# Designs tried in a protein design chat: VH-VL binders against Nuclear transport factor 2 (nutf2). Part 1

Scores and structures below are computed, not measured.

Target 1, 127 residues: Nuclear transport factor 2 (nutf2), of Dictyostelium discoideum (Social amoeba) (q86hw7)
Amino acid sequence: MQSVDPQVVGVGKQFVEHYYGIFDSNRAGLTQIYQQQTTLTWEGKFLSGADAIVKHIVELPFQQTNRKINSIDCQQTYQPGIMITVTGTLIIDGEAKNQLKFVQVFNLASNNGSFLLINDFFRLVLD
Structure headers, positions and changes below count from the first letter of each chain, unless a header shows other numbers; antibody chains are not in Kabat numbers.
F, E and O are the ipSAE of ESMFold2-Fast, ESMFold2 and OpenDDE, as the mean of both directions, binder to target and target to binder. V2 is 0.75 times the mean of E and O plus 0.25 times the DockQ between their complexes.
[cut] marks letters that were taken out.
Atom coordinates printed by the task and the answers are left out, and those that the model quotes come from them; centres of patches stay.

## First folded at step 1 (VH-VL; from u01 with heavy chain G99H R101Y F102D G103S Y104S S105G S106Y)

Design u08
Fold by ESMFold2-Fast, scan of step 4:
Structure u08 (fold): chain C 127 residues (1-127), chain A 120 residues (1-120), chain B 107 residues (1-107)
Amino acid sequence: as target 1 above (127 residues)
Amino acid sequence: EVQLVQSGAEVKKPGESLKISCKASGYSFTSYWINWVRQMPGKGLEWMGRIYPGDSDTNYAGKFKDQVTISADKSISTAYLQWSSLKASDTAMYYCARHSYDSSGYFDYWGQGTLVTVSS
Amino acid sequence: DIQMTQSPSSLSASVGDRVTITCRASQDIRNYLNWYQQKPGKAPKLLIYDASNLETGVPSRFSGSGSGTDFTFTISSLQPEDIATYYCQQYKNLPYTFGQGTKVEIK
């Protein structure tokens, strides 16, 4: 289609806002979002399962992140669900001079009227 | 509610082994580091080490690396601190404490402490 | 290891007094410093994290400031229940290290 269903876009944007809200304030709270079947590829490193993923994220070697979202693009997947692509910038520990560009992709699967995070890809973009 | 409940006081002789516990409740035990802190009578706080229960990864302060073993049993949400052979100098209050929600390293919840007395 | 030095080791003050404790790190730790309160016979309690952030439920009379190597903890108006030993702690590098503590007593 020429345009994506506004409801799909709305759900995707709400998920992104919720996810980064938790990530940038209380990373261990992401245990509620990641399932045992969730997989994450973080800068090329593959991780599977909530415990491994949350440990990795909590142990990232910085205290605080702030971000500016540049784009959020959504498409409905063939199996009921939503593919979300996010681009933006990260500021680590308040240092705007070291602003880093990133891309992140989420795959949400529809499940009994809700959505579960199944796939997560994160990568910094070097210029 | 988050709680860390430690085992009761111990009185031991030099050379004996000992294992004390810290039982967690009210949160995802496998998602937070558990730290052990020693306080000798009338002295300050000393960080001994920590464990991540999800994969049993550990870090020790150098002076404690060969003195104690830190372990965890995630099936019962319990962390342990163990000595193979106690010394009189191990007489102290031992606290467990939960690591903060990210890599910031502050201890947001503490156990009540386990007093260990080692004397002949 | 990063060495943490507190000053003073002890102090006596009156109810309502402003109390100031300092903490010095042997190297730059940015704002990776926490302050804990320990009352006699009790476990330590987190008061301030990341040098200046007040933990939820902690009275506003407690505050922290500083960055790098020099840090200050202040009680703006000392209350009887504030009698305790106070510790700073760095978490910039493992092993985590504490200051030696400052004992606060009422005159």
Scores: ipSAE 0.000, ipTM 0.534, lowest interface PAE 14.9, mean pLDDT 86

## First folded at step 7 (VH-VL; from x04 with heavy chain Y101D)

Design y02
Fold by OpenDDE, look of step 9:
Structure y02 (fold): chain C 127 residues (1-127), chain A 120 residues (1-120), chain B 107 residues (1-107)
Amino acid sequence: as target 1 above (127 residues)
Amino acid sequence: EVQLVQSGAEVKKPGESLKISCKASGYSFTSYWINWVRQMPGKGLEWMGRIYPGDSDTNYAGKFKDQVTISADKSISTAYLQWSSLKASDTAMYYCARHYDDSSGYFDYWGQGTLVTVSS
Amino acid sequence: DIQMTQSPSSLSASVGDRVTITCRASQDIRNYLNWYQQKPGKAPKLLIYDASYLETGVPSRFSGSGSGTDFTFTISSLQPEDIATYYCQQYKNLPYTFGQGTKVEIK
């Protein structure tokens, strides 16, 4: 019967679409999202700061990515913010045979009517 | 601005082939599903199938399986619905509509529709 | 396939009236239920997604509720521009399926 604030869900989903849109079109453009205070754990590797994070993502060994998203869940955090969980299938280089399941978690903090990405977790899920 | 623009109305005879199109713009075409929905004259909406242009993964409703073919050309951000041999019963309005993911299966943007009339 | 049954098939109400449409799923679809408005000669328009979330730009007089198998769509105060056919749609399982629609007219 209870539900998440539709506005929270809307903002969260829009962020996900925006983030992956940039990721898939221009990874270097992720400097728009990652801040110097942002931290990312990518496949267990801890990264801190926009420069290190974007560099790592840009240097990932694939050229093209798309995502078939299975789920996006959003919640409002105790402090003004939004926590998002995403599951889906990562399609690499446009090949159907080259797909990997993944989970990603975003923690957004409210900032002057906008949101800043504070924490990011990415993990492939192996069958 | 997100837009789905469909090809124009078609008047065909039974037995003829047909391929209608849905051109997308204003968003990443390969990152959203494109759905096709049929609406027969004076009737309700029927989901026909969908395609994920990113890998051309396609799903059909059983009713439309092997009756139509859904495809996409990501180079021009266009999805297609085609028949090899039309029937009079294929007379209907056909809509394309996008949705983002399997947990967000709401069609937030629609094409304007393509009217297909099949008569002898 | 999951069957969606709307009630009523049609209704006529006065401007300002509260209008309620129900949709029943043949099995539990959680909150994977959307509502669309289709005006004559136009493509459907998304109004409510995930049972209760109002699509951006949609007037607040529209609302949705429910979970599981029983869902309700409400227009709190019917306006002349609301003349349309309304459809529910589930996306819990493929194939996606629509209700048969509810035609709303003004008296």
Scores: ipSAE 0.398, ipTM 0.854, lowest interface PAE 1.4, mean pLDDT 94
Fold by ESMFold2, look of step 7:
Structure y02 (fold): chain C 127 residues (1-127), chain A 120 residues (1-120), chain B 107 residues (1-107)
Amino acid sequence: as target 1 above (127 residues)
Amino acid sequence: EVQLVQSGAEVKKPGESLKISCKASGYSFTSYWINWVRQMPGKGLEWMGRIYPGDSDTNYAGKFKDQVTISADKSISTAYLQWSSLKASDTAMYYCARHYDDSSGYFDYWGQGTLVTVSS
Amino acid sequence: DIQMTQSPSSLSASVGDRVTITCRASQDIRNYLNWYQQKPGKAPKLLIYDASYLETGVPSRFSGSGSGTDFTFTISSLQPEDIATYYCQQYKNLPYTFGQGTKVEIK
């Protein structure tokens, strides 16, 4: 029997909780997570670098978000690093009647004993 | 530092109402489920239900659905468990606990528990 | 509802012994199973999640294995501070359900 390394799963889940904690409370704080080498594809729009990415996220047309996370899957990569897939339901401005299903993929690269976010994909998923 | 601090022990008579609380700190209250877990004297753990404070979505175990109300006040980061009419069989320790996502429905932080004693 | 059955209900072992607790689900729950430790008068503490993953700060003498319906929790070398009741918990379906608990004592 085979399983994912528990440390990989632990790091990946903690990253997701941290990322969405900042996103959902104060999106401007994401400048500490996004790097100049990070790329984001947000609903098909490609953005490169921390400044462009954080500006895009801060300017999204809503005041607050919450997420009901459905799944978090983590695997180590050969870079090395951690690839993380998240599915869930996004709630915008407390409007529970509008469930917006989403998927997000994070690719973390190992850097000097820690992990940096290098790739990010966000997509709303048709119900 | 994540903390869940519950209200103090209660001694009640059958038929009385009761609302116990679970105050969260050190994390984004609206982003985590809050679960309520009962432990009757000398018995094991029973999941009662949960609430997502971000939208007040609530799920109950069938045996508790008509017996209790789970609610939250996100302005003070507090979840509640409430009875309209207590029974002697409600004597138990009640815990609140949080979890983040459905795919890993594990309870990583727990309140200290609230002992409810109902005697007649 | 998914029933979780632990065995044994209690056990007594010496310091240094290998302790094994089993948990059986009434239907396939894949790896959606957690293990908790509860000391008297205290809240439960998460030890193992998703059948086999060790929570941060939990000693490596604790481990879990299994999938489907049969799961095993092991303490490789029992220590005095491991005296507690241990619970499995499934999260495959609502309602979440716990095993009845296994009380571990030092003899």
Scores: ipSAE 0.332, ipTM 0.807, lowest interface PAE 4.7, mean pLDDT 90

## First folded at step 11 (VH-VL)

Design c01 (from y02 with heavy chain S28R S31N)
Fold by ESMFold2, fold request of step 14:
Structure c01 (fold): chain C 127 residues (1-127), chain A 120 residues (1-120), chain B 107 residues (1-107)
Amino acid sequence: as target 1 above (127 residues)
Amino acid sequence: EVQLVQSGAEVKKPGESLKISCKASGYRFTNYWINWVRQMPGKGLEWMGRIYPGDSDTNYAGKFKDQVTISADKSISTAYLQWSSLKASDTAMYYCARHYDDSSGYFDYWGQGTLVTVSS
Amino acid sequence: DIQMTQSPSSLSASVGDRVTITCRASQDIRNYLNWYQQKPGKAPKLLIYDASYLETGVPSRFSGSGSGTDFTFTISSLQPEDIATYYCQQYKNLPYTFGQGTKVEIK
């Protein structure tokens, strides 16, 4: 059978649910996820390190968000870790008319039986 | 701990209205779809519809469209299934269940069920 | 709507037996298929998602396979606690649809 390891899929989906749970409830709480080594490219802007990344995210010009997820794909990497791609809709301030399609990529590195976020890419998707 | 707790059993007459509830806890309610599933006595499972509480987006199976209303109150993490005029054929067990993303529409947590009995 | 057809509708087997249930979709659903267990008097429980992935906490005696239109659910060694009705469910398109169910009993 040609399939991704179920443990990889389970970990990746759990990470996504956890990440957006924090992002959409209290963005400052993302200090628990971002590391000193983490890099984020947000709409083409490169940010390095937890402090810069979290500052950027908390300063985004909206009050509340919801992530309406379309797809989550996970694969184990050989370095080792998990690559996760997410597609969905960012809903701003609870309004159906304020919806932005997005893609986000997370690269998690394996670290002694746990996973650390190392790379993060966020892009709005235009038609 | 993720939990969906449904309202208690109902005994109703044809033509009466009814609203049953599904209260969520242990997760961010507005980030997950809530589905309603019917099981008539001795029969299988039927998907009725769903709501995304984050934006109130709703979808219905064709046979239930215009027969029920699905809604949610995100301030109390509660989803609802409502009839304006019950029929005897609405006698069934009704479950709520959640799922996260459209590409893996599997229902990982279910409520305990609400038995609705409609008889003259 | 995508019709899901399960076979058999019921079966009886002995403890330790291998049990196989099939599910056929009326059109190609890739691997967009889940399996649920419903024990008497209980809500359904997810066992397998995306045709072949075990949900967390599900014993390894349960497995799923298949893609396209033909899917198989297997219990490698039937246990007394596996008495239940099993349902497949497609999620390729709305409305989501379930198979008719397969009741599994102990001889």
Scores: ipSAE 0.442, ipTM 0.845, lowest interface PAE 3.4, mean pLDDT 91
Fold by ESMFold2, look of step 12:
Parts: structure tokens; sequence; C-alpha cells
Structure c01 (fold): chain C 127 residues (1-127), chain A 120 residues (1-120), chain B 107 residues (1-107)
């Protein structure tokens, strides 16, 4: 009869909606989310720092994306912060038949009353 | 500010067609499911079905499958519920509601409702 | 389809009373259950999601608990503005299904 703190779940879900809202509307806007200390592993490629990360994302060969989210799981970390796992389907260029399953993990660190993105893992999942 | 604004009340006769609308604003329409919920006079809530406007993926409750069509026009951020031939038993309040992800399938914003009256 | 049975169908209580509504699922739905409030003439409003988490802006007098097949919704101290019909809703499987509703009135 254990459960996650509702505040942790609320913050984590709001972060996911915000992140994908920007990613799927205008990826360049992610400069406001990624930090100098953030690392991203994108399909096995390690990237460090906001400039490298945002450049990689902006240059992906997709014009438009949408996220059909299956699950969002959140837990508090001892950092402290919030670890978030997301599963879903990435829909590329509005084509219902061009769908890729994915998992993404975000690690947010608590910082002065807010949360900063520290670690990001993105992986396509083959079925 | 998130809003779902539904089309106005309808008075129809059996056999007529009808298409009611749910216009979304204040969020990225193509990233959220739109659900349709029926409430017959004096009765509870019934989930009819949903659409994901991003790819038009649609699911229906069994009793409503083949009775209605759910669709969306993402260029104007609008979802639709449509009957090809109304019955008197279709008299009800119809709500649209959104949800983001299946893991918490909760409807956080609702339209104001569209009253449909079908009488002989 | 997963059937949701609420109890009681209606109740009348005094301001300040503790109100308890139960919801039983026809099969295990883990914690995939939400609670809504519908005031007369209005659209439903989400109060509680995932059995026990309060939606933002919902007063702390509302709470939910349970897992599996048996769920409880509680108003710790009933207020005049809580006159409404309350619905549980499962989302473990499509079709999503609602309980039949519980009408709460003030004596």
Amino acid sequence: as target 1 above (127 residues)
Amino acid sequence: EVQLVQSGAEVKKPGESLKISCKASGYRFTNYWINWVRQMPGKGLEWMGRIYPGDSDTNYAGKFKDQVTISADKSISTAYLQWSSLKASDTAMYYCARHYDDSSGYFDYWGQGTLVTVSS
Amino acid sequence: DIQMTQSPSSLSASVGDRVTITCRASQDIRNYLNWYQQKPGKAPKLLIYDASYLETGVPSRFSGSGSGTDFTFTISSLQPEDIATYYCQQYKNLPYTFGQGTKVEIK
C-alpha cells in the first residue's frame, strides 16, 4: 500500500507534456529546457551540453513529429529530483503508417524551487 | 488557457443526419486524445469513443461502433461526432473531453456539452 | 467490458459530515481509476486520478483510496458546494467505463 508522492507525479507529467509540446511544435525551442550540464544519449550517441543536444535534435531528418503517449512513470530521486520514464509512439510527418515505438527517460534535478533537466535517454524500440 | 467549445443544441427528427463539433484551443490539439461521452436524460455518463487527431487513431465502445463516426480536422483543431441516421434514443447531452496519456486515462478538460433532442 | 458499480446510488448528509462512496470493478484494474464531480447543469470535473492523486486545485477534503477491485472516495467534511453527482471511471481497458453515479445532497 505504497504510492508515489502526488506532487512528484504531477510535476513529472507536466514536464513531459511541456517537453513534447515544444519538441513536436518547434524543436529549436528546447534551448529553454536543455542546460550546460545536461547529457543526452540519443539512439546510443552521447551528447553533452545544450548546444550539442539542441543542434542534434533540430537536425533530425523529421519535419513534424507527434507523440502518442502510452505511459509516464515518475519517482523522486535522492539527488533530489524526479526520474521520469515515458513510453509511446513517435509519429513522423503526420503519417499514421510511419510510427516508431520509443522509450525516453528524463532525470530532473531540484534547483532553487524548480527542476532542471540533467539526463535524457532516447531509444527507439523494435517490436 | 485550455478550452473545448462545442457546437450548439440540436433539435432533430428520426432518420436525419447530424454532425456536432468540439473546437479545441490553448494546447497542441494533435498530441491529445478527444473523447466523446453521452449522458442520457437523468442518467449517468457513457464513454462512446475517442480519436487521436495526430494520426486519426479511433476507438469505439462496442454499443456505439457503427452507430456514430468520430473524426477530427487538425487544420482547425476540431473533433466531430456524427450520425448518419438519428434515432429517438439518441436524445442526450454529448460531451467532448481530452486526455493526454493512456497510463492516467483521465479527462482533465471537458466541453460544455451539446444537447441533442430527437423526437418524432 | 469492465463494469463499475457505485454504492450508494444516492445519499443525503449534513454539512460537516464524512461522506464515503465506494466503487467496485468487475475485474482487477490495479489503480487505473478516476473520480469526477458533476454539479447540476455542468460538465463533469476531474477530482482524483489513479485512485488517490488529487487534481490541481481540488480541495484536500476530497480523497481516494483502493486498488484491485474495491475503491473508496471520501469527502472528509461535506460542504454546501459539494452537492453533485460523483462518478468513478476505469481506464485499464477500452472501452472506458463509468460507475452509474452517486448523487450527494445536503439535508
Scores: ipSAE 0.409, ipTM 0.831, lowest interface PAE 3.7, mean pLDDT 91
Fold by ESMFold2, fold request of step 14:
Structure c01 (fold): chain C 127 residues (1-127), chain A 120 residues (1-120), chain B 107 residues (1-107)
Amino acid sequence: as target 1 above (127 residues)
Amino acid sequence: EVQLVQSGAEVKKPGESLKISCKASGYRFTNYWINWVRQMPGKGLEWMGRIYPGDSDTNYAGKFKDQVTISADKSISTAYLQWSSLKASDTAMYYCARHYDDSSGYFDYWGQGTLVTVSS
Amino acid sequence: DIQMTQSPSSLSASVGDRVTITCRASQDIRNYLNWYQQKPGKAPKLLIYDASYLETGVPSRFSGSGSGTDFTFTISSLQPEDIATYYCQQYKNLPYTFGQGTKVEIK
């Protein structure tokens, strides 16, 4: 019943489409998104910095993934930026019965008219 | 850039089969839903159904269930809409359109449309 | 199925006029509503998503509001290029459904 800034929503959705486009096609390409200051918590494992984060993601035991997205919610943050929550289903190696529900949270910081990823949380939702 | 290019206009007779196509480019085809939307002459828009090419999950509006088949070929980034036996009432413009997530179920890119004419 | 009813079915207004189109859902759809513009002979184009969010590149004279069952779409200052049919569309549940359309013409 209340609205968030349309520009914030547009940027956030565009970031999510871009991120999963790279993740699902060539995970090594995520070096263009993760920065030196970025942190990732992946299923409880804390990782800091682009090199550690991308190494972790590249080494995941998945060949091909697809993200079947349920929801994307975006809000502006006070240290100007965008907080993004994503829910969906992770489809592993094209297997219809190998589907895992997930939640992921991205925190983007505003930087001179662009946005940088600073925090990332990924969690599988069991069952 | 993102494009959905549909196959050309079709003129058919009742009882004939037909398969029309929607070829996607400029994005990862298997990460987006492809929807089919009908517009009968002089009428509004009707959602027919959709497919998620990543796992072939399909949904149909009840009116179109068992009347058409929606499919996709991931290897050539193409979605299809097909009839096994056309009726004169199938005369319409058919659009394909994509959407990314269910929380915003909006169709951000549309094909140009395929005019199907079914007449004796 | 969720029925979407638009009003009016057509309207005629002068350049510069404020134009308002309403869309009513047969049940609560929260903010799960989009607006499309279809110019004659063309595919529909998304203007507004999630009831109130303007699609990238869409002029700011277009806006949307509402939640629940009653929604409005507004053109703050009608321009000649806005001659089109406008559709609302719900996505709260399948099947997705469109309103019947509102044809906007210049007097």
Scores: ipSAE 0.417, ipTM 0.835, lowest interface PAE 3.7, mean pLDDT 91
Fold by ESMFold2, look of step 11:
Structure c01 (fold): chain C 127 residues (1-127), chain A 120 residues (1-120), chain B 107 residues (1-107)
Amino acid sequence: as target 1 above (127 residues)
Amino acid sequence: EVQLVQSGAEVKKPGESLKISCKASGYRFTNYWINWVRQMPGKGLEWMGRIYPGDSDTNYAGKFKDQVTISADKSISTAYLQWSSLKASDTAMYYCARHYDDSSGYFDYWGQGTLVTVSS
Amino acid sequence: DIQMTQSPSSLSASVGDRVTITCRASQDIRNYLNWYQQKPGKAPKLLIYDASYLETGVPSRFSGSGSGTDFTFTISSLQPEDIATYYCQQYKNLPYTFGQGTKVEIK
């Protein structure tokens, strides 16, 4: 039988909880996650490097966000690392009228017994 | 560390109201669902419903719909389970438990439980 | 509502024995099933999620398998501290539902 390694699933889900915990509490804290080598495509806009990425995220026109997660899928990659796909609803400023469906993809690379974020894709999903 | 601390045991009479609490700490309260689970004396576990404190989205098991109210206060990271009129059949242990996403719907942290006794 | 039926309702086994508990869903729930342990007087504790994934800190003697309607929970070598009631729980559909529980004792 073919199945995903349980350790991969556990690590991927813990990363997602950690990432959104920081994003939704204090976005400036994402400097501890994004690296010099990380790239982000945010709604089609390409950004490279921790400083540019975090600046973009901090400057988004939101005061407070929350994530209502629908699904998290994880797979081992050959680099090696973990590819993570997240679907959910972004809730802006605690208002029901400001709910946006999204998909986000994280690519983590293995690094000396830990993982580093190297690719990030964020897209709003049109209903 | 993640904790869910519930309010203390209650002894009530039929017809009285009651609101029990589940205070969360050690995580972003508004990013996780809070579930309520009933365990009647000598019986198994029953899911009653849940709330997402980030937007107050709420779901109930049909058996408990209109029998209880689930709510949350984001400012003090607390979820509530509430009866307007208790019945003797409400005597049970009540647990709160959290889960993060619907794709894995698992309850990784539980409160210690609140024993509610309703006797005439 | 999806009904979850556990078998057996109770069992008694010796330290070191392999223990097997089954859980049957009334309809296909894919792998959307979790297993919990509840010791007397305590809240339930998550052991297995998504049918087969071990929660962090849970001993490797615990395992789960299955998909669809038939699921198995196994303790490969029963220990004294494993005395508890074990519950399966589906999350395929709301309302979430639990099996009736399986009480495990040492003989």
Scores: ipSAE 0.396, ipTM 0.833, lowest interface PAE 3.8, mean pLDDT 91
Fold by OpenDDE, fold request of step 14:
Structure c01 (fold): chain C 127 residues (1-127), chain A 120 residues (1-120), chain B 107 residues (1-107)
Amino acid sequence: as target 1 above (127 residues)
Amino acid sequence: EVQLVQSGAEVKKPGESLKISCKASGYRFTNYWINWVRQMPGKGLEWMGRIYPGDSDTNYAGKFKDQVTISADKSISTAYLQWSSLKASDTAMYYCARHYDDSSGYFDYWGQGTLVTVSS
Amino acid sequence: DIQMTQSPSSLSASVGDRVTITCRASQDIRNYLNWYQQKPGKAPKLLIYDASYLETGVPSRFSGSGSGTDFTFTISSLQPEDIATYYCQQYKNLPYTFGQGTKVEIK
């Protein structure tokens, strides 16, 4: 039997799909997700606040991106919330030779019936 | 709204070539796998193969490898299934269906199906 | 390839009855098992994913359980609109494979 609440898994997976949908189509649109209280560690660089985070992401040195997702794991946090672990491949310019493995972790907090992204971790997985 | 819309029914003769399509809308086409599923008349579902439009990565079930070709045109969010030379045994309903990640290989949206009839 | 053995191949039950369908995998597939409903002349519809998760919008009378090799799909109270063929599908390994289907009819 699966021990994780199906609703938690459903919400978490929807968040991931939504997040990467925005990321890969319009990075500037990530202002919909990142809040002033959100923090992101991107490749070891710590960023705080929606403005700094979105600016950094928009300025990343790649253009066309797609996510080939390998796994999405979700858990409920101590206080109502969702922790999400994502593994996958970042595909740049649609080229098979230009792919990078990555891991990303999201921590969502419950907020008046919805969820708010609080913590974000992104790291490339190198050989 | 997520939709997969497939091309219309086909009536063909053995030896003819055919390419049917599955047009996606309402989501990021290049971030999801497209699967093709065959259903012969009165029979069950058979997974044929899949394609990831983001990089055109393609996998086939053994019985369909070299029998069909799966492709995609991401510029128009369309996946294709094609035969170089149809056989009568290719008569079937063909569905396209999407899934997101390898750990969640459930097909949450399906096309309406394309009926292919091959007869002399 | 992973073989999915579905049972029974067909069944007939009355409205309100509890209906149970089983699916057995030829090897351990963890919880990588989905259930679909296909009504006559229609495309399949996802009902249960990851063995036990109910797809959004699906009535609560549908449920799934199991892990490893043995899985169960249940309709707690069969309704007339549930006339369909049901399929299990594994996605543990490529190629993805389906059970042979279970045709559910109303007496």
Scores: ipSAE 0.701, ipTM 0.920, lowest interface PAE 0.8, mean pLDDT 95

